# Designs tried in a protein design chat: VH-VL binders against q9h9l3. Part 267

Target 1, 176 residues: q9h9l3
Amino acid sequence: PRKMVAIDCEMVGTGPKGHVSSLARCSIVNYNGDVLYDEYILPPCHIVDYRTRWSGIRKQHMVNATPFKIARGQILKILTGKIVVGHAIHNDFKALQYFHPKSLTRDTSHIPPLNRKADCPENATMSLKHLTKKLLNRDIQVGKSGHSSVEDAQATMELYKLVEVEWEEHLARNPP

## First folded at step 13 (VH-VL)

Design zb90 (framework fv_nivolumab)
Fold by OpenDDE, second read of step 14:
Structure zb90 (fold): chain C 176 residues (1-176), chain A 124 residues (1-124), chain B 107 residues (1-107)
Amino acid sequence: as target 1 above (176 residues)
Amino acid sequence: QVQLVESGGGVVQPGRSLRLDCKASGFTFSDYEMHWVRQAPGKGLEWVAVIRYDGSNKYYADSVKGRFTISRDNSKNTLFLQMNSLRAEDTAVYYCAKEGYYQSSAFLRYFDYWGQGTLVTVSS
Amino acid sequence: EIVLTQSPATLSLSPGERATLSCRASQSVDDYLAWYQQKPGQAPRLLIYDASNRATGIPARFSGSGSGTDFTLTISSLEPEDFAVYYCQQYENWPLTFGQGTKVEIK
C-alpha cells in the first residue's frame, strides 16, 4: 500500500508589488500526524511582502532559512511515490514549482463528501479552518499571527481520514 | 498590467439567453479563481458565481442557480457566463473579477481587479 | 448569508475633512473584510483587504480597522477624488456578500 502524507506551505510575496507567491515554509506530516518535514525556506528573489498575517513568516525566520533549491529537493524526495494530501494543494505545488501526479493527489478543498459531512454546499470550496471546526471541533489558525503549516497539514490529514474510504473507492471507479 | 474586458451585454427579452465573455490578460489566468459580480442600475453589488482555477468546480448565488452557467477556457484566457431564462431582475452591469492572492488553506476571496463591466438589460 | 450593514447611507463632507464609514456584519467574519471605492460609471476599486491592509497604490489617507462584526474605513483627509460610493465585502463564508454602500458626497 502506498504511504500517505499531508503537506502545507506558506508563501511570501516577491516580484513586482509582491504579487508573486514564493515558498517560505513547508510542512509535511505522515498519516499519523508526525512531522516529517518542517523548514523555513529562502526564496530566490527578494521578499517584498512577508504576508505575516497569513503566512506567519517574519524577517527573522529567513535568517537561517533553507535555500529554495535545496528545500525543493528535500521535499520532492519525501513526496515521490506518495499519495499527497493537501488543502487547495495546487497552490502548494505551484509554489514548489512541482506537479505531483493527479492520481496521487488528494485535495480536501475539493471533496464533495467532506463538504456534505460538514453540512456545507458540495460545490463550494470551504476553508481548512471552517471544515476543521465543523468536523473536528478544533480551532486552527487562531489569531492574527499567521498560520502554522504543521497544524494545517495535520488538520488536512485528519479531515481526509474522515472520508478516506469512500473517496478512495470513488476515485477507483472514477480515475482522474 | 492586469486587464479584464467583458463583452456580450445587450438588451434581451425575458426568457431569452445571453452569453458574456471576459478576456483576461496581464496575469496567469489559469492560476486564479474567477468570479462574476453584478450591479443593478442604481443599486449595490451582488456576487453571482465562481469557478475554480481549472474549471473543476463551480458555485452560484441562489438567485441565479439553475439558470446561469460559469465556465472558462484557460487556453484563451477567457471567462464565460451563460445566462438562460433571463428575468427582469437580472438587469445589471456584469463584472468579471479576479480573486486576490491565495495563501495556503485560506481562500482570500476579495477582488483585486475588475473589468469595466458589460450591461445586460432584460426588458419586455 | 452574512448581512453587511453600512452606515451612514450618505456622508456629506468637505474636502480636507475626516470621513469615517462603518460596516457591521450580522455574524463574525473575522478579518475577512474588504473595502471598495466606486465612482459613477466605473468598476469598483479595491481599497482595503483583510480588514486593515491597504491595497497596492492606495493612498495612505485610506485605512481600515476592525475585526469580527464591526469594521471601519477611515479617510483621514478627503480629497476631491474621494467623493464616491464605498462598499464593504465579506469573504468569510458563502455566499460572498457586500454592504449596501455608503455615499460620500461633497457638502
Scores: ipSAE 0.706, ipTM 0.910, lowest interface PAE 0.9, mean pLDDT 95
Fold by ESMFold2-Fast, scan of step 13:
Structure zb90 (fold): chain C 176 residues (1-176), chain A 124 residues (1-124), chain B 107 residues (1-107)
Amino acid sequence: as target 1 above (176 residues)
Amino acid sequence: QVQLVESGGGVVQPGRSLRLDCKASGFTFSDYEMHWVRQAPGKGLEWVAVIRYDGSNKYYADSVKGRFTISRDNSKNTLFLQMNSLRAEDTAVYYCAKEGYYQSSAFLRYFDYWGQGTLVTVSS
Amino acid sequence: EIVLTQSPATLSLSPGERATLSCRASQSVDDYLAWYQQKPGQAPRLLIYDASNRATGIPARFSGSGSGTDFTLTISSLEPEDFAVYYCQQYENWPLTFGQGTKVEIK
């Protein structure tokens, strides 16, 4: 019934010592894995650490990046009222400075049946890379040039689809 | 300025219980997964337990599973370790440790800040 | 469980010399590897995270390199305060594990 999207963001380090994680890219895909949104985003604060090994963000990507305020508005229009799937999605929502209802949020880092299918401990927070390798036999986040938020969002949606029926039934019986 | 201060260590008999507290300040405590790491006298470091930022998931080293319980109170910026059925091999300095920065596509479970440690001695 | 093996167990050097410490993982940890320094009676101090990034306040003489299974911590010119025990730690998979430590001692 409700439309479902998957999101993955990339953060850069801002603030003192680069400790603050600020949004620098966001990718959103639909149920079939088609890209609905993928933009580099310019933080309002000075970037101290690009975190390129993980983020894939380089100074060149900031030249024509969408300002945070504008990007946030675009992203929230896509997310509002939909079931949003992510991996450790609370980090994405923090970077967006956004609250999404728990009833419409699906976190693939916190779904016990998914860990069980992967032969992983149910209570451990497993990486997207590990679950994708175990369950989809696919290597993501390969190389040293940073991660693709599009690739991560697509993998996240595919992982959720493996447990969708049983997890939606669980949530209907055990509302968050 | 990040500070982690442990308390609650002491001498305890085998089979007894002890609770350790770790008071955090200088960062948004509720944003981070928190860990306990221990070190037996003259030995190396051993990871003990982790708790999710919101307290919903808890995971333990096999050596302490079923005996130790990690918990947190985000309103008080405090991390806890309840230690039951203590054994001589649990004798160690216990450190609370904060994860590094968060990144959506990677879990970066290195420890940028550690408490001073609190000594737990299990002996009779 | 990923086992980290540090070598040598003890490294005896004089101030001003270069120290090279090895950490080898039983399976790939990619770049999810940190190095810590520990002095007697003190908590560990983060030196290097994500295999090669120097932590805030850590002197430039400390550097980390390597990826996958073979990692190196280098101290380009030892200062008196650098004589300590050094631990590597992986965070690629659960449980989190540490190496057994390398003691850097004065010759």
Scores: ipSAE 0.818, ipTM 0.927, lowest interface PAE 1.2, mean pLDDT 93

Design zb91 (framework fv_nivolumab)
Fold by OpenDDE, second read of step 14:
Structure zb91 (fold): chain C 176 residues (1-176), chain A 124 residues (1-124), chain B 107 residues (1-107)
Amino acid sequence: as target 1 above (176 residues)
Amino acid sequence: QVQLVESGGGVVQPGRSLRLDCKASGFTFSDYEMHWVRQAPGKGLEWVAVIRYDGSNKYYADSVKGRFTISRDNSKNTLFLQMNSLRAEDTAVYYCAKEGYYQSSAFLRYFDYWGQGTLVTVSS
Amino acid sequence: EIVLTQSPATLSLSPGERATLSCRASQSVDDYLAWYQQKPGQAPRLLIYDASNRATGIPARFSGSGSGTDFTLTISSLEPEDFAVYYCQQYDFWPLTFGQGTKVEIK
């Protein structure tokens, strides 16, 4: 059977001026939306900007956070061999310093049939928030206290499921 | 430091073509979505086009759709704008602009860095 | 498209005075709103992003507020170098759109 998971990561700013995006939380859900992984992660470098408005990360979350190297190992163990679904997932992989095989990657920010279904321009990259609202009639990322990576991962998986059959057929005909 | 340097502007007649270049440095070019924004003389700012980090997706303003083509060469840290079928109303300073950082599946498409701009004048 | 309306069109003030600039969106853009400063012959410079976050290197006298449809850029005490045109920009919807600008000029 197909093994599919969805991932969403939250990043904080490290390095000069906080411009380096470092992994601070990672959530992984299975096809049914069950949480497989959800951990706060401690970057190896000093955090300059928690980016709380988006990340939801606060200083208190880092007190008992899992060190990056350990977390990365745990996450990679889950992802290996899976079809990994995410939204603009290249950013998540970058933060993980990991590159999943392209043939096993699904990016819901770049699936034209999904945009068509949402009455959005096929070539416009849409936010997870907008797609979720249009297609699932659900509000995510509400407020200014930061996102829930679990909620985002679940939404991402649900969106993909709407176009899974069509898109998998497309990919079979047009392998990356 | 981040630098964006546009070139290729000039004076052309209506119906002609022109290609703009934007050379990027000081950041990992291939990680970011890049945009073109233009400004007609004495007027405001108008978004023109966007290209995904890997060039796999492009989107345009209605005013230039079908005439302009945005592209990039990540190996050369260069953004391009091919402008065909130019019109008088395309006369503007053209800026290349870098998106802000991506965060939490939200596209933060404000422009934290801009080039100095290159002037395109379309006149008969 | 989202229409951003800035007001006033021109703001005439003296150095040291407080400047308040408004940007109104035709519909809610949440806090996906940025402010730029542009001086003659120069490219725009980012001042504020996400409605209220000051960009790196931007003086503390600049502040942004608002959410949804009404946004404000405030310059607490104008410096001579602050006289310029200011633009707001939304990035919640395609296409990306700018306000028409507010010119802050010396009285």
Scores: ipSAE 0.736, ipTM 0.915, lowest interface PAE 0.8, mean pLDDT 95
Fold by ESMFold2-Fast, scan of step 13:
Structure zb91 (fold): chain C 176 residues (1-176), chain A 124 residues (1-124), chain B 107 residues (1-107)
Amino acid sequence: as target 1 above (176 residues)
Amino acid sequence: QVQLVESGGGVVQPGRSLRLDCKASGFTFSDYEMHWVRQAPGKGLEWVAVIRYDGSNKYYADSVKGRFTISRDNSKNTLFLQMNSLRAEDTAVYYCAKEGYYQSSAFLRYFDYWGQGTLVTVSS
Amino acid sequence: EIVLTQSPATLSLSPGERATLSCRASQSVDDYLAWYQQKPGQAPRLLIYDASNRATGIPARFSGSGSGTDFTLTISSLEPEDFAVYYCQQYDFWPLTFGQGTKVEIK
């Protein structure tokens, strides 16, 4: 019996023309949706583009943000050895500069039974907001001030729970 | 410098097959979902197909579903479109297009870079 | 499927004039809307993404506004190189769809 957590990260643009995605916030919730971690994170490089429409990150959030190296250590301590759920989670792991074993990774953007329950094409990569609306009848990512990574992580965990039994059985028969 | 270069276009008869290639450079190809978009002569743009960054999921416009197959080879930075059972209505310039960035569970499927296009003419 | 309606079909203007192009969606697409410019014989070029963000290298005279169902592309003062066809595109729903285009031509 492994513990299960859900993660969602926010990125800002760094590097030439702001084209590099750097971690600027991370939220982790447990199976019941309780927050285990939620911190603003200071990238080691100059921020060129806050991407505020999506990230919700503004300059004031960086003033007391946790430095990347410290935040990464805290986050990895929480994730190591656990089943980690996310939506398009490979992007979160890239921002963390972290490899999580595929056998312990669950991506709600890539679970055909979840799309099937939502009456969506099984091969289409659906957004978190659309799956949450179709399956949980809940509106997330509302407004123009950026997304809440806590809200996204909570929604992601709830979506996974809808297919957990079926999907864990599938993975036991078809290891990644 | 990001570049997308299409090849493989030409004149084919109805019912035949053709494969289009798109060679990518200047970005980490394996990090992005890739698309094909087409444009019939003198007409507007039509989305054709998408493939996930790792090649595991493929999705198509209804007009080409069952006839076209999108694929990719990340080791060669190359995107493919296999077009079977071609029809006159498939005549178009075909563009390879790169998706924008992923942001916090939001998929930003605007196309920040396009290839120059390759013309496919299906003529009897 | 989301239908995008662009108006007018053709805008006939002189260099130095302001161009205002409309794109209306059959249902809300939030801010998941982009604008492209296409010149004869060329691939489309991204101008605006996320309804209002100017793409890298795009001159300040181009601006996007709107949200939900009603979107506008504005060119504050037309340059000779701006006479082209402009397309809007939504990316909130599958399949991805484009408007039919607005041609900006010299008077």
Scores: ipSAE 0.822, ipTM 0.924, lowest interface PAE 1.1, mean pLDDT 93

Design zb92 (framework fv_nivolumab)
Fold by OpenDDE, second read of step 14:
Structure zb92 (fold): chain C 176 residues (1-176), chain A 124 residues (1-124), chain B 107 residues (1-107)
Amino acid sequence: as target 1 above (176 residues)
Amino acid sequence: QVQLVESGGGVVQPGRSLRLDCKASGFTFSDYEMHWVRQAPGKGLEWVAVIRYDGSNKYYADSVKGRFTISRDNSKNTLFLQMNSLRAEDTAVYYCAKEGYYQSSAFLRYFDYWGQGTLVTVSS
Amino acid sequence: EIVLTQSPATLSLSPGERATLSCRASQSVDDYLAWYQQKPGQAPRLLIYDASNRATGIPARFSGSGSGTDFTLTISSLEPEDFAVYYCQQYDHWPLTFGQGTKVEIK
């Protein structure tokens, strides 16, 4: 059986006006929620906006951060061959400048059965925070100090596990 | 620089159809969720529809659900709004709008850029 | 849906004066609140996002505050170009909703 991991990344703003989203932290957990990877990552370009409210990233976190190219190699090594679960995971892959095979990707922001279970509109993209609260009765991303990518990755995995059997059967019948 | 240019507006009778286009430039169009927002003459703003970055998901306001269809062609950097069964209350300036910067697991659906808008008038 | 109520409906002030605009949500939207400026015949322009973050290019005289249900847009000293309609918008809940607007007009 293929192993499953969940990933969550935090991005900062680089480039003109800070509109480029660059990877600044990445967390990966296994099926049980154990942390496999959690590193601050140094973007190759100057950081214009730390986006701390969301990213949780501060200047001090970049002092000993892992260079992007090195971190990317480490992360890809972990993801290769795995089913990768994430929330709005296309953003994470974009920041990683890596695209995982669609057949091995699970995006919890786009699973209609998950939304139904949460009594949300099936075609509405829901935040991780809202789904986690409704389905796990857990508060994540509390306060204004930024997200914990470890916490978010763990929540994402737990949400997927709620619909794993149903969704995997669906995907088997409807391969991407 | 980011630009959004709407077109396709005009005067139509109730029950007719109209398609709006929005041409995007100055950013990676395929990376962003796109929205339509409308404004009736002399009134406030009303969110209409959203489409996912890859077109795989769509969601609508109740007022237009079943009548309007949002779509996109990322190869042409173009957003569309197919409006069927038009009503008088659909009369408005229609704006295409870009979502703000994206973060993992969080959807920041404020609109950092807007088109100039295109006027749709439904009148008998 | 979340109802955003702006007050006052109209604010009449002179250049140089301080403007305070209120936006109240029917239920908590955390800090998922944005402010827009719209002038006649123009599209809205983003001023503030995440309740208190000034958008790029927006003058320092614009500031946003608040969280949960009560939000405020402040213009510390009105310039002639600031007379316009201002809208708040929440993006915490579907559907996305706007306030009815506050018109800031010259006294």
Scores: ipSAE 0.683, ipTM 0.906, lowest interface PAE 0.9, mean pLDDT 95
Fold by ESMFold2-Fast, scan of step 13:
Structure zb92 (fold): chain C 176 residues (1-176), chain A 124 residues (1-124), chain B 107 residues (1-107)
Amino acid sequence: as target 1 above (176 residues)
Amino acid sequence: QVQLVESGGGVVQPGRSLRLDCKASGFTFSDYEMHWVRQAPGKGLEWVAVIRYDGSNKYYADSVKGRFTISRDNSKNTLFLQMNSLRAEDTAVYYCAKEGYYQSSAFLRYFDYWGQGTLVTVSS
Amino acid sequence: EIVLTQSPATLSLSPGERATLSCRASQSVDDYLAWYQQKPGQAPRLLIYDASNRATGIPARFSGSGSGTDFTLTISSLEPEDFAVYYCQQYDHWPLTFGQGTKVEIK
């Protein structure tokens, strides 16, 4: 069977007007929720907006952060060949400048059975915090100090496990 | 320079159909969820529909559900709204709107750029 | 559906005065709240996002505050170009909803 990991990244704003989302933290957990990777990452471009309310990133975290090129290599080594679970995972892959095969990607923001279990519209893209509250009765992303990508990756894996059997069967019958 | 340009508005009779187009430029269109927002003459703003960056998820306001279809063509940087079974209450300026920056842990569905709007008038 | 109530409906003020606009949500929207300015015949313009962050190019006289259910947009000293309609918008819950607007008009 293929190994499965969950990923969550945090982005900061770079480029003109801070409109570019650049990777500034990445957390990866295994199937049981154990941390495989968790590093602050230094973008190659000047940070215009730390987006601290959401990212939890502050200037202090950049002092000894892993340079993007090195972090990217480490992260891709962990992800390659594995089933990767994430929430709106397209954004994480974009920040990593990485293409992961669709057949090995699981996006908990785009799994209709998960929305059904949460009594949410199947066609709506629901936030991780709302799905986690409805299905796991747990509050994540609390407070104003930013989100923990470790907490988000762990919650994402637990959410996927609620529909894993059903969704893997669906994907086997309806390959992406 | 980000630009959104709507077209397709006009005067139509109740029960008829109309298609609105929104041409995007100045950003990577395929990276963003896109929305339609409308405003009846002299009234406030009403959210209408959203489409995921890849076109897979589509979600609608209850007032238009079953009658309107949102779609996109990423190769042409174009967003569409197919409006069927139009009612007098659908009379509004329709705006194409782009979501803000992407962040993995949060969906930031505020609108940093809007088109100038296209007027749809449904009258007999 | 989250209902956003803006007050007052109309503010009649003179240039140089402070404007304070309120937006109240029927239930918590955390910090997922934006403010827009709209002038006649124009599309809305983003002023504030994530409750308190000024959008690019927005003058420092505009500020947003609040969290949860109670939000405020403040214009510290009105300029002639600031007389417009202002809308709040929440994006924490589906469907996305807007307040009904506050018109800031010349006295």
Scores: ipSAE 0.820, ipTM 0.927, lowest interface PAE 1.1, mean pLDDT 93

Design zb93 (framework fv_nivolumab)
Fold by ESMFold2-Fast, scan of step 13:
Structure zb93 (fold): chain C 176 residues (1-176), chain A 124 residues (1-124), chain B 107 residues (1-107)
Amino acid sequence: as target 1 above (176 residues)
Amino acid sequence: QVQLVESGGGVVQPGRSLRLDCKASGFTFSDYEMHWVRQAPGKGLEWVAVIRYDGSNKYYADSVKGRFTISRDNSKNTLFLQMNSLRAEDTAVYYCAKEGYYQSSAFLRYFDYWGQGTLVTVSS
Amino acid sequence: EIVLTQSPATLSLSPGERATLSCRASQSVDDYLAWYQQKPGQAPRLLIYDASNRATGIPARFSGSGSGTDFTLTISSLEPEDFAVYYCQQYDNWPHTFGQGTKVEIK
């Protein structure tokens, strides 16, 4: 009934000692994995730690980055009213300073049938790379130059598709 | 200033129960997964349990599964470990530990802050 | 479970000397590795995270290196306060595991 997208964000460290996670990139893909949005985003606060090993963000990416307020508006227009899939998606929503309805949220780090298909413990929060390797036989997040939020969003959508029918049926019977 | 303060340790007989508390301050407690790590006297560190930021998912080391229950109360910034059916080999200093910063595409489960620990002695 | 093996078990050195501590994983942990320092009667203290990043407040004499299965903690010139037990920890896969520790003691 509703359109579905997958999201993945990258954060940089801001605030005292770089301990605050601030949005610095966001990628959104449609059901088929086509990119709907992919922008570097300039935090309103000074960047203390680029966290490049994980984020892939470097100072050069900030030069023409979209200011946070503008990017947030663009992103929210894409997400509003849609089913949004993500991995540990609460972190993405926190960085966006956004509330998305639980009824329209799908978190691939918190879907017990998905862990079962991967032969992983039901209540362990498994990494995206681990689930992708076990279920799709694909290596993501390889190398040391940072992760691709496009790659992560695409993998997340593919993982959700493996359990979509049974999980949507479960949610219809057990509304959040 | 981040602080984690454990309490509830003591001497108990085998087969009994004990509850440990860990009071957190100086950070947004509800944003972080929290862990318990223990250390037997004169031995190394052993990971015990983890709880998701919202309390919904809980995972345990095989050595304590079915006997220990981790829980949290985000309104009180408090982490708990309920220890049932205690055994002599559970004798250890128990530390609560906070995960590092969050990053959407990676789970960075190193422990940037630890409590001072609380000693649990299971004596037969 | 991933096993972390630390070597040597004990390093006997004098202040001013270089300490090199090894941590080897039974399978790749990528860069999901941390080092902790523990002094008698105290909680562990984070030194290095993500294999090579120094934690806040940790002196420059501490450095971490390596990736995959072979990791090293180096203390370039030992200070009196550096004599302690050091642990590595992997967080690539469940359960999270620690090495058995390396004790750095005064010669």
Scores: ipSAE 0.809, ipTM 0.920, lowest interface PAE 1.3, mean pLDDT 93

Design zb94 (framework fv_nivolumab)
Fold by ESMFold2-Fast, scan of step 13:
Structure zb94 (fold): chain C 176 residues (1-176), chain A 124 residues (1-124), chain B 107 residues (1-107)
Amino acid sequence: as target 1 above (176 residues)
Amino acid sequence: QVQLVESGGGVVQPGRSLRLDCKASGFTFSDYEMHWVRQAPGKGLEWVAVIRYDGSNKYYADSVKGRFTISRDNSKNTLFLQMNSLRAEDTAVYYCAKEGYYQSSAFLRYFDYWGQGTLVTVSS
Amino acid sequence: EIVLTQSPATLSLSPGERATLSCRASQSVDDYLAWYQQKPGQAPRLLIYDASNRATGIPARFSGSGSGTDFTLTISSLEPEDFAVYYCQQYDNWPITFGQGTKVEIK
């Protein structure tokens, strides 16, 4: 069996008007929720908008942040060949400028059985905080100082475990 | 510059069908969830439907569920709304709307750009 | 569904006056709230997103504040072009909902 990890990234705004989402933090946890990676990452472009309300990133975090190219190499080394779990994970891969095989990708924002367990519409893309509250009775992303990507990655892995057997069977019968 | 241009509106009798198109330009269309929002004459805004960036997930307001189908063609930068079994209460200006910037830890479903709208009148 | 209640329904003011518009949610929407301006015959225009961030090109006289269930849009000094209908919108949960609108009209 392949090893499984969960990832969550934070983005800051770069480019014109700060509308480009650039990687500024990445957290990766193993199956048991232990942290394998957690670094602030310095984008190669000027940061226009820290998006602190969501990202938790402030100018101080950039002082000793790992440059994007180096962080990307470290992260890809951890992800390659593993089943990677995330929530709206295509955004994380986009920020990493990375293609991960669909067969090894699990997106907890796109698993109908998970929504069903949460008494949510199967076709609605539900936020991580709502699914975590409904299914794990845990409040994440609390406060106004930004989100913890470690907390988000841990919650994402726990959510996936709730449907892992059913969803892996589905994927075996319906390969992506 | 970002532009969204709707087309396909018109006058149609109850029970008939109509398809709306929304042509996008000035941004990477395939990166964003897209929405339809409508507004009945003299009334407020009502959210209608959303489609995931890749077309795989579609979700609808209860008022249109089972009658309307949202779809997209990323190769043509075009969003569609197929409206079946139209009712008088579907009479509205229909806007396509683009979601704001993406953030992996949050879904930011505010609409930074809107089309100019296309009027659909369902009348006998 | 989350219901957004805007008040007042109508604000009758003169140019140069301050406008304060309220939007209250039936349950917490955190900071997942946006404000739009709409003029007759036009599409809505984004003013504020994430409760307090001004959209690109929006004049500094527009400001948003609040969090959770109680939100305010303030126009510090009304210009003639500001007389319009204003809508709040939540995106914390499905379905996406809008307030009923506040009309800012010339006294």
Scores: ipSAE 0.810, ipTM 0.921, lowest interface PAE 1.2, mean pLDDT 93

